# VHH binders against NH(3)-dependent NAD(+) synthetase (nadE), part 32

Target 1, 296 residues: NH(3)-dependent NAD(+) synthetase (nadE), of Coprothermobacter proteolyticus (b5y8q4)
Amino acid sequence: MNTAMEETQRIEQFLRKALVSERKHGYLIGVSGGLDSAVVLKLLVQAVGKENVLGLILPDRDTEKKSTTLARSLLEQEKVPYKVISMTPLLRHLGVYKDMPLFLLPTRGLKESIVRRFYNDYTKKLNKPVFFAQWEEPPTQLPYFYEGIAYYRIKHRVRMATLYYYAEKNDYLLVGCTNLSERLIGFYVKYGDDVCDVAPIAHLYKTEVRQLSEYLSVPEDIRNRPPSPDLIPGITDEYSLGINYETLDQILAGLEEGKTAEDLKQLFPADIVELVINQVKFTQKLEGKPYMLKRA
Below, E stands for the ipSAE of ESMFold2; O stands for the ipSAE of OpenDDE; V2 stands for 0.75 times the mean of E and O plus 0.25 times the DockQ between their complexes.

## First folded at step 15 (VHH; framework vhh_sonelokimab_d1)

Design t4 (from p1 with D56K; at its last look DockQ between E and O 0.90; V2 from the best seeds 0.00; counts 0 for: pae E 3.3 > 2)
Fold by ESMFold2, look of step 15:
Structure t4 (fold): chain B 296 residues (1-296), chain A 124 residues (1-124)
Amino acid sequence: as target 1 above (296 residues)
Amino acid sequence: DVQLVESGGGLVQPGGSLRLSCAASGFTFDEYAVGWFRQAPGKEREFIGAISYSGKSTYYAVSEKGRFTISRDNSKNTLYLQMNSLRPEDTAVYYCAAQEGWYDLEDSSEFRYWGQGTLVTVSS
């Protein structure tokens, strides 16, 4: 990554050029109260002006109150207009909350404890963290395994649909907040948070996004939060991955530099290195397209 | 049970002042932008102004002309409208309303919660 100043200027120019090239009036952004969207919001305001940015806060019943509070505070600080659109009515209509009966638990603390117990049990039975295991057939019946996958993924897709509706209504471009770390290991939901018109931090590792956040004066209470999409009680990015971003990004950067698996195993646990390398190769094979017959 | 209750309306002479209050209950008042609308007989509901959830930002209708001041006290869950230099055309039912956001504030359909209204009559 260039210096923070040089990289900021590069991204801002990219954002301005995209707006002109697409003949659009502004950008629509989902603001989660997390680091990545905060960095992108700051970049948008600097690049195209606060009057040309519209924020959406998209909570559901499982969203932590602090996420919405931080998102609201940031949008007010940046003087960006915003709406809060609850996803709960649509998710309820689809029956999503019945498939995962968390509503039977009286407190958020209990919901978080139970969800984490399922994740720990899945990790033990699948011999790897849930994120890496989601593509495998479990060796034994795991309660709520596929329901949990669907529960998580549908929320991203409902969020995506809502974001595009408001982008289209305003003749705005939808900006995405996926970073390079997430792209390389496939830590996104297909047809969910991977869908956007412009992806201004897709070339930056998570740890590089953190560096930009300091330069851009993102509030500390956002910068100090564990990364999370905040869609399932108690589950952060690093809990799902079973590794922290510092370790993940060092492995990914080593691969970018041409280090071998053996080189990396001298620096990091061998099982973690193998998980990451295998996931990167798996993700590289994804085309994001349906299987199709070629025209005869 | 969500409720917004306006008070402080009544009869006042032209040139006078009046302070309206709106007491909120049943929802998290300090997460909502709140504002004032009015409706005179035979007229459409008209936006007066709004104040952000924190109280740090205000937005007033162009027609307001600086005569009205909106404030809020989140410790009391109350919104206020100070009206000065009142004119007979200010006669209307005044409503408070709440929006979870800060968007398209003049569009009454963007406000989720509404009070029942308080009548202000400006007449000699």
Scores: ipSAE 0.428, ipTM 0.787, lowest interface PAE 3.3, mean pLDDT 89
Fold by OpenDDE, look of step 15:
Structure t4 (fold): chain B 296 residues (1-296), chain A 124 residues (1-124)
Amino acid sequence: as target 1 above (296 residues)
Amino acid sequence: DVQLVESGGGLVQPGGSLRLSCAASGFTFDEYAVGWFRQAPGKEREFIGAISYSGKSTYYAVSEKGRFTISRDNSKNTLYLQMNSLRPEDTAVYYCAAQEGWYDLEDSSEFRYWGQGTLVTVSS
């Protein structure tokens, strides 16, 4: 990666150029209170000015209060106008919460504990993190396995639809906050949080985004928070992946540099290397969807 | 139940001052921006000003800048409007309103919760 300064300039220019080329007047961004959206927000404000940015906070029943608090605080600090739109009513209407009746639990702590218990049980049965197994048929029928998958995916997709509605309503471009690490292993929801007009940090590993966040003076309370999609209580990114981003990014970078599986297994646990490699391959296949015929 | 209850309205002489209060209940007050609107007889409702959830930011209508001051006390779930140098044209029903975001503050439709209003009459 370039220096943080150089990369910042590069991204800002990219954002400005995209806006001009599309003949739009601003950007819409979903702000989650997480690091990625914070970095992107900072970049947008620097690139095009606060007056040309609209933020949306899209919480639902499972969103941690701290997340929305951080998002609101950041938006206020940046003097960016924002709306808060709850996704709960729509998700409820779809019956999503019936598939995971966490509402029966009185405290978030208990919700998190129960979710983690199930997650750990699944991980043991699958002999791999659930994230890596979600595209495979489980060897045994796991209770609520498919419901769980549908549960978190629909949230991203509903958010995506909402984001685009407001982007289009304001004649703005939708900016995405997916990073390179997430993209390479498919740690996103297809037709969900991957869908955007402009992806300013899609070329940066998570660890590089962290570096950039420091340079951009992202608040420490955001920077120090474990990365989480905040879709299911108790499930952080690293918990879901079973590895930290430092390790993941090193493996991914190694692959990009042309290192072989065997090379990487000298540096990292063999099972993790295999999981990541297989996931990368799978993700490449996923990017080819929808399946289409070539013209005869 | 969500409630916003305005108080402090009444009769005041031109040049006088009045402080309105809005007591909020039934929702998380400190997560909402809150603001003041007014509606004079035969006129449309107009925006006066708003204050952010934290109280760190305020926004005023251009026409009211300088005479009116908005503040809030989140510990009391209360919004305030200090009005100075009142004029007969300030006669109106004053409403407090709440918005969870900070967006298009001059548009009353962007506010979710509303009070019933309090009447302010400026007359000699």
Scores: ipSAE 0.887, ipTM 0.954, lowest interface PAE 0.4, mean pLDDT 93
ESMFold2 (binder alone), look of step 15: mean pLDDT 84; pTM 0.849

Design t5 (from p1 with T58E E106R; at its last look DockQ between E and O 0.86; V2 from the best seeds 0.00; counts 0 for: pae E 5.9 > 2)
Fold by OpenDDE, look of step 15:
Structure t5 (fold): chain B 296 residues (1-296), chain A 124 residues (1-124)
Amino acid sequence: as target 1 above (296 residues)
Amino acid sequence: DVQLVESGGGLVQPGGSLRLSCAASGFTFDEYAVGWFRQAPGKEREFIGAISYSGDSEYYAVSEKGRFTISRDNSKNTLYLQMNSLRPEDTAVYYCAAQEGWYDLRDSSEFRYWGQGTLVTVSS
């Protein structure tokens, strides 16, 4: 990566150029209270001005209050107009919450504990983190396995649809906040949070985004918060992955540099290396969807 | 139940001042932007001004800037409107409203919660 300064300038120019090329006047961004959206918001404001940015906070039943608070605070600090739109009514209407009746639990702490218990049980039975197994047929039918997958995916997709509605309503481009680490291993929901017009940090590893966040003076409360999609109580990114981003990014970077599996297994646990490599390969296939015929 | 209750309205002479209050209950007040609208007889409801959830930002209609001041006390769940140099044309029912975001503040439809209003009459 370039220096933080150089990269910032590069991204800003990229953002400005995209608006000109598309003949748009602004950007819409979903702000989650997480690091990635914070970095992107800062970049947008610097690139095009706060008056040309609209933020949306899209919480649902499972969203942590702290996330919304941080998102609101950040938007306020940047003086960016924003809307808060609850996704709960729509998700409820679809019956999504019936698949995971967490509402029966009185406290978030209890919700988190129960979810983690199930997650750990699944991980043990699958002999790998659930994230890496979600595209495989489980050897044994796990209770609510598919419901769980559908549960978190629909949230991203509903949010995506909402984001585009407001982007189009305002004649804005939708900016995405997916980073390179997430892209390479498919740690996103296809036709969900991956869908956008412009992805300004899609070329940066998570660790590079962290570096950039410091340079951009992202609030410490956001920077120090564990990365989380905030879709299921108690499930952070690193919890889902079973590895931290530092390790993941090193493996991914090694692969990009042409290191072999054997090379990487000298530096990292063999099982983790294999998981990541297989996931990268799978993600490459995923990017080929939808399946289509070529012209005869 | 969500409630916004305006108070402080009444009869005032031209050139006088009046301070309106809006007491909020039934929702997380300090997470909402709040603002003031007014509606005169036979006229459409018009935006006066709004203040952000933190109080760090204020926005006023151009016509009212400098004469009206909006403030809030989150510890009391109360919104205020200080009106100075009142004119007969300021006669209206004044409403407080709440919005969870900070968006299109002039559009009354963007506000989720509304008070019942308090009447302000400016007359000699």
Scores: ipSAE 0.874, ipTM 0.949, lowest interface PAE 0.5, mean pLDDT 93
Fold by ESMFold2, look of step 15:
Structure t5 (fold): chain B 296 residues (1-296), chain A 124 residues (1-124)
Amino acid sequence: as target 1 above (296 residues)
Amino acid sequence: DVQLVESGGGLVQPGGSLRLSCAASGFTFDEYAVGWFRQAPGKEREFIGAISYSGDSEYYAVSEKGRFTISRDNSKNTLYLQMNSLRPEDTAVYYCAAQEGWYDLRDSSEFRYWGQGTLVTVSS
């Protein structure tokens, strides 16, 4: 990555060029209270001006209050107009919350504890972190395994649909917040948070996004939060991955530099290196489109 | 029951001052932006101004800038409108309203909760 200043300038020019090329007037962004969307929001305001940005906060029943509070505070500091649109009525109507009966638990702390117990049990029975195991058939019956997958994935898809509705209603481009670390290992939901019109940080590792956040003066209470999709109580990115982003990005950067698996195993646990390398290879073969017959 | 209840309206001479209050109950007041609208006899409802959920940001209609001040006290669930230098054309029913976001503040359809209004009459 260039210096933070040079990279910021490059991204800002990219964002301005995209509006001209697509003949659009502004950007629609989902603001989660997390690091990546905060960085992208700052870049948008600097690139095209606060009056040409519309923010959406899309909480549901399981969204942590702090996430919504941080998102509101940031949007108001940046003087960006925003709407708060609860996904809870739609998700309830679809029956999503009946499949995960967490509403019976009296506190968020208890919900988090129960969810983490299931994840720990899954990790033990699958012999790998849940993120890497989600693509496999479990060897034994795991309660709520497929329900859990559907539970969090549908939330991303409902968010995607809502974001595009407001982008199109305003004749705006939808900006995405996926970073390079997430792209390389497939840490996104197909037809969810992976689709957007413009992806200004898709070339940056998570740790590089953190560097930009310091330069852009993203508030410390956002910068210091553990990364999380905030869709299931207690589940952060690193909890699901079983790897922190510093380690993940060092392995990914090593691969970019041409280091071998053997080189990386000298620096990191062998099982982690193999999980990451295999996941990168798996993700490289995904084209994000349906299987199709060729025209005869 | 969600309620927004305005008070403090009444008769005032031109050039006078008046302070309106809006008491909120039945919802989480400190998560809402709140604002004031008014409707004069035979006229469309018009936006006066709004204040963000925390009280840190204020926005006023251009015509009311400098004469009116909006404030809120989240500990008392109350919104205020201080009106100075009142004119006969300020005669209207004044409404408080709340929205969850900070969006299109002049559009009354973006506001979720409404009070019943308080009458302000400015006349010699």
Scores: ipSAE 0.189, ipTM 0.666, lowest interface PAE 5.9, mean pLDDT 87
ESMFold2 (binder alone), look of step 15: mean pLDDT 82; pTM 0.831

Design t6 (from p1 with T28D E106R; at its last look DockQ between E and O 0.90; V2 from the best seeds 0.00; counts 0 for: pae E 5.5 > 2)
Fold by ESMFold2, look of step 15:
Structure t6 (fold): chain B 296 residues (1-296), chain A 124 residues (1-124)
Amino acid sequence: as target 1 above (296 residues)
Amino acid sequence: DVQLVESGGGLVQPGGSLRLSCAASGFDFDEYAVGWFRQAPGKEREFIGAISYSGDSTYYAVSEKGRFTISRDNSKNTLYLQMNSLRPEDTAVYYCAAQEGWYDLRDSSEFRYWGQGTLVTVSS
């Protein structure tokens, strides 16, 4: 990564050029109250002006109130127009909340405890953190395993559909907030948060996005939050991964520099290195396209 | 039990001033942008201005700039409209309204909650 100043200038020019090339008038952004969307929002305002940005805050029943509060505060500070659109009625109508009956638990603390108990049991039985296991067929029946996968993935897809609807209503480009760390290990939902028209931080590791956040004066209460999709009570990125981003990014950067698995195992636990390397290889084989026959 | 209740209306001579209040209850007032509209007899509802959830941003109809000031006190769940240099054409029922975001403020359909209105009459 260049210096924060140089990288910011690169991204801002990229964002301005994309509007001209695509003949669009502005950007639509989902603002979550997390680090990545805050950084992208700052970059958008600096690149194209607050009047050419529209923010959407898309909470559902399980969204922590702090996430919505932080998102609203940031949009207010940046003077960006925004709407708050609850996904709860649509998700309820689809039956999502009945498949995971967390509504039977009276407090968020109880919801978090039960969810974490299930995740811990999955980790033990699958011998790896839940994120890495989600594409495997488990050797034993695990209660709510597939329901849990569907539960969090549908939320990303409903969010994606809502974002594109508003982008198209306004003749705006949809900006995505996925970073390089997430791209390399597949920490996104296919046809969910991985789709956008423009991805201004997709080349930056999570830890590099943190460096930009300091340069861009993203509020400290956002910068210091544990990364989370905020879709399931109690589940942060690092809880699902079983690895913190500092360690993850050091392994990923080592691979980019040409270090071997053996080199990395001298610095990090062997099982973690193997999980990350295998996941990167698996993700490289994903195309995000349907399997198709070749034209004869 | 969401309520927005306007008060402070009445009869004022041309050139006079009035201060309207809007008391909010039954929702998280400090998460909503709030604004003022008015409707004269036989006319369409007209946007006056709005203030963001924190009070940091205000937006006024061009014709009302300089005469009207919108403010809010989130600790008291109250929205205010200070009206100066009143004219007979300002005679209308004044409404407060709230929306969850900060979007398309002139469009009354974007506002979720509405007060019942307070009558302001400007005449000799």
Scores: ipSAE 0.218, ipTM 0.683, lowest interface PAE 5.5, mean pLDDT 88
Fold by OpenDDE, look of step 15:
Structure t6 (fold): chain B 296 residues (1-296), chain A 124 residues (1-124)
Amino acid sequence: as target 1 above (296 residues)
Amino acid sequence: DVQLVESGGGLVQPGGSLRLSCAASGFDFDEYAVGWFRQAPGKEREFIGAISYSGDSTYYAVSEKGRFTISRDNSKNTLYLQMNSLRPEDTAVYYCAAQEGWYDLRDSSEFRYWGQGTLVTVSS
């Protein structure tokens, strides 16, 4: 990666150029209270000015209050106009919450504990983190396995649809906050949070985004918060992955540099290396969807 | 139940001052931007000003800037409107409103919760 300064300039120019090329007047961004969206918001404001940015906070029943608080605080600090739109009514209408009746639990702590318990149980049964297993047929029918998958995916997709509605309504480009680490291993929801017009940090590893966040003076409360999609209580990114981003990014970077699986297994646990490599391969296939015929 | 209740309205002489209050209940007041609108007889509802959830930001209609001051006390779930140098044309029903975001503050449709209003009459 370039220096933080150089990279910032590069991204800003990229954002400005995209706007001009598309003949749009601004950017719409979903702000989650997480690091990635914070970095992107800072970059947008620097690139095109606060008057040309609209933020959306899209919480649902499972969104942590702290997340929305951080998002609101950040948007206010940047003096960016924003809307808060609850996704709960729509998700409820679809019956999504019936598949995971967490509402029966009185406290978030209890919700988190129960979810983690189930997650750990699944992990043990699958002999791998649930994230890596979601594209494989489970050897045994795990209770609510598919419901769980559908549960978090629909949230991203509903958010995506909402983001585009407001982007189009304002004649803005939708900016995405997916980073390179997430992209390479498919740690996104297809036709969900991957869908955008411009992806300004898609070329940066999570660890590089962290570096950039420091340079951009992202609030410490955001920087120090464990990465989380905030879709299911108690499930952080690293919890889902079973590895931290530092390790993941090192493996991914090694692969990019041409290191072999065997090389990487000398540096990292063999099972983790294999999981990551297989996931990368799977993700590459996933990007090939939808399946289409070639013209005869 | 969500409630916004305005108070402090009444009869005042031209050049006088009045302080309106809006008491909020039934929702997380400290997470909402809140603002003031007014509607004079035979006229459309007009935006006066708004204050952000934290109180750190305020926005006023150009016509009211300098005479009216908006403040809030989140510990009391209360919004205030200090009105100075009142004029007969300020006669209206004054409404408080709440918005969870900070967007298009002049558009009344962007506000989710509304009070019933309090009448302010400026007359000699």
Scores: ipSAE 0.877, ipTM 0.949, lowest interface PAE 0.5, mean pLDDT 93
ESMFold2 (binder alone), look of step 15: mean pLDDT 82; pTM 0.834

Design t7 (from p1 with S108A S109A; at its last look DockQ between E and O 0.94; V2 from the best seeds 0.00; counts 0 for: pae E 2.7 > 2)
Fold by ESMFold2, look of step 15:
Structure t7 (fold): chain B 296 residues (1-296), chain A 124 residues (1-124)
Amino acid sequence: as target 1 above (296 residues)
Amino acid sequence: DVQLVESGGGLVQPGGSLRLSCAASGFTFDEYAVGWFRQAPGKEREFIGAISYSGDSTYYAVSEKGRFTISRDNSKNTLYLQMNSLRPEDTAVYYCAAQEGWYDLEDAAEFRYWGQGTLVTVSS
């Protein structure tokens, strides 16, 4: 495996070459206060200089204040220009918050508790974690199930639209922060956080991004945060997946090495191995274009 | 009820010094970059300088000649402008302003909150 230093240098060269190839002036990045965007921000600054990077912090009503605080602090540390643009007015105008009336709950603690209770109930009724169940018809009616899916996904799409607007205003490339773990299992929102012009960590597992973060001196309070897009109270990546990234990445790396499902079931619970393998196969069939007829 | 309230303006002799204050309320001051603009009669609003939310970075207009110093005290929600070696050309209404970010600081349109201004008159 490449050392952190070697991989950093390789990514930096990639980022410099992309600007030249596309004849653009810089990079736009959404900074979430999470690990992946922090790593990418550090790489951008080292590759093209802080003056050629613009950061956006895009919170909504449900975003934890800690996320915006950490994002702001990192951008200040890196001396990168940035804007904070609340998505809340756009989402309210679209009616999104009406369909999920979390504002009726007086504290974030109550919001988190109720959301987690719904997720636990969905997991029980569907016999798998919510991320893997989202394409199945529930055997019984589940309150807020489809509303929750739409609620989560529209936030990513509003964020994507905002990011591209500012990238185009500045004649900048939009950099994405999706990693290999997320790509392989489809842990992104179609036409949301999967859309970018340049994806500098798309070849790295989440656990490898964590290793890079140590080399790049990403602050510990970012490095140790549970991964989350922070769009739904109380829900982290691992809560939605029902699997931690260490386990997920070991299974994915095993598949890359040619290990069989039988090999992996000796090391990990059989149901988790099957969930991951099936999800990888499902994701491989996803097409980035609409279904189209061939021209005869 | 967001408010930015400037104070410390008044009459001062050429060559003198003056310290303006801007008291903030109704928003989380320590999450905003804050800065100073001024507007002389018949002129457009002119950027003077800004200081980042933490106070770690400052940026001054190119036209500023090092006579002005911006500082902030987040524990008191207050922004300051120290003006030295004042000239009659510095006569203007001075405004404080805040933006959530650190972007295009000379563009007044990028600042969300504004004070009502304090008059500084430099004359003998």
Scores: ipSAE 0.447, ipTM 0.801, lowest interface PAE 2.7, mean pLDDT 89
Fold by OpenDDE, look of step 15:
Structure t7 (fold): chain B 296 residues (1-296), chain A 124 residues (1-124)
Amino acid sequence: as target 1 above (296 residues)
Amino acid sequence: DVQLVESGGGLVQPGGSLRLSCAASGFTFDEYAVGWFRQAPGKEREFIGAISYSGDSTYYAVSEKGRFTISRDNSKNTLYLQMNSLRPEDTAVYYCAAQEGWYDLEDAAEFRYWGQGTLVTVSS
């Protein structure tokens, strides 16, 4: 990565050029209270001005209150107009919450504990983190496995639909907050949070985004928070992945540099290297969807 | 139940001052922007001003800038409207409203919760 300053300038110019090219006047951004959206928001404000940015906070019943608090605080600090739109009614209407009746549990702590218990059980049975197994047929029918997958995916997709509605309503571009680490391993929901017009940090590893966040003076309470999609209580990114982003990014960078699996297994646990490599390959294949015939 | 209850309205002479209060209950007040609207007889409801959830930001209608001051006390779940140099044309029912975001503040439709209003009459 370039210096934080140089990269910031580069991204800002990129954002400005995109608006000109598309003949749009502003950006719509989903703000989650997480690091990635915070970085992107800062970049947008610097690039095009706060008056040309609209933020949306899209919580549902499983969203941590702290997340919305941080999102609101950040938007307020940046003086960016924003809306808060609960996704709960829509998800409820779809019957999503019936598949995971967490509402029966009285406290978030209990919800988190139960979810983690199930997650750990699945991990043991699958002999790999659930994230890496979600595209494989489970060896045994895990109870609610597919329901769980559908549960978190639909949340991203309804958020995506909502984001685009407001982007289009305002004739704005939708900005995405997916980073390179997520992109390479498919740690996003296809046709969900990957869908956007402009992806200003899609070329940066998570660790680089962290560096950039410091330079951009992202609030510490955001920077120090564990990365989480905030879709299921108790499930952080690193919990889902079974590895931290530092390790992941090193493996990914090594692959990009042309290091072999064997090379990487000298530096990292062999099972993790294999998981990441397989996931990267799988993700590349997924990006080819929808499957289509070539014209004869 | 969500409630916004305005108070402080009444009869005042031209040039006088009045302070309205809005007491909120039944929702997380300190997470909402809150504002004031008014509706005069035979006229449409109009935006006066709003204050952000933290109190750090305020926004006023151009026509009201300078005479009216909006403040809030989150510890008391109360919104205030200080009105100075009142005029007969300020006669209206005044409403407090709450919005969870900070968006299109002049549009009444963007506010989720509303009070019943308090009547302010400016007359000699």
Scores: ipSAE 0.878, ipTM 0.949, lowest interface PAE 0.4, mean pLDDT 93
ESMFold2 (binder alone), look of step 15: mean pLDDT 84; pTM 0.847

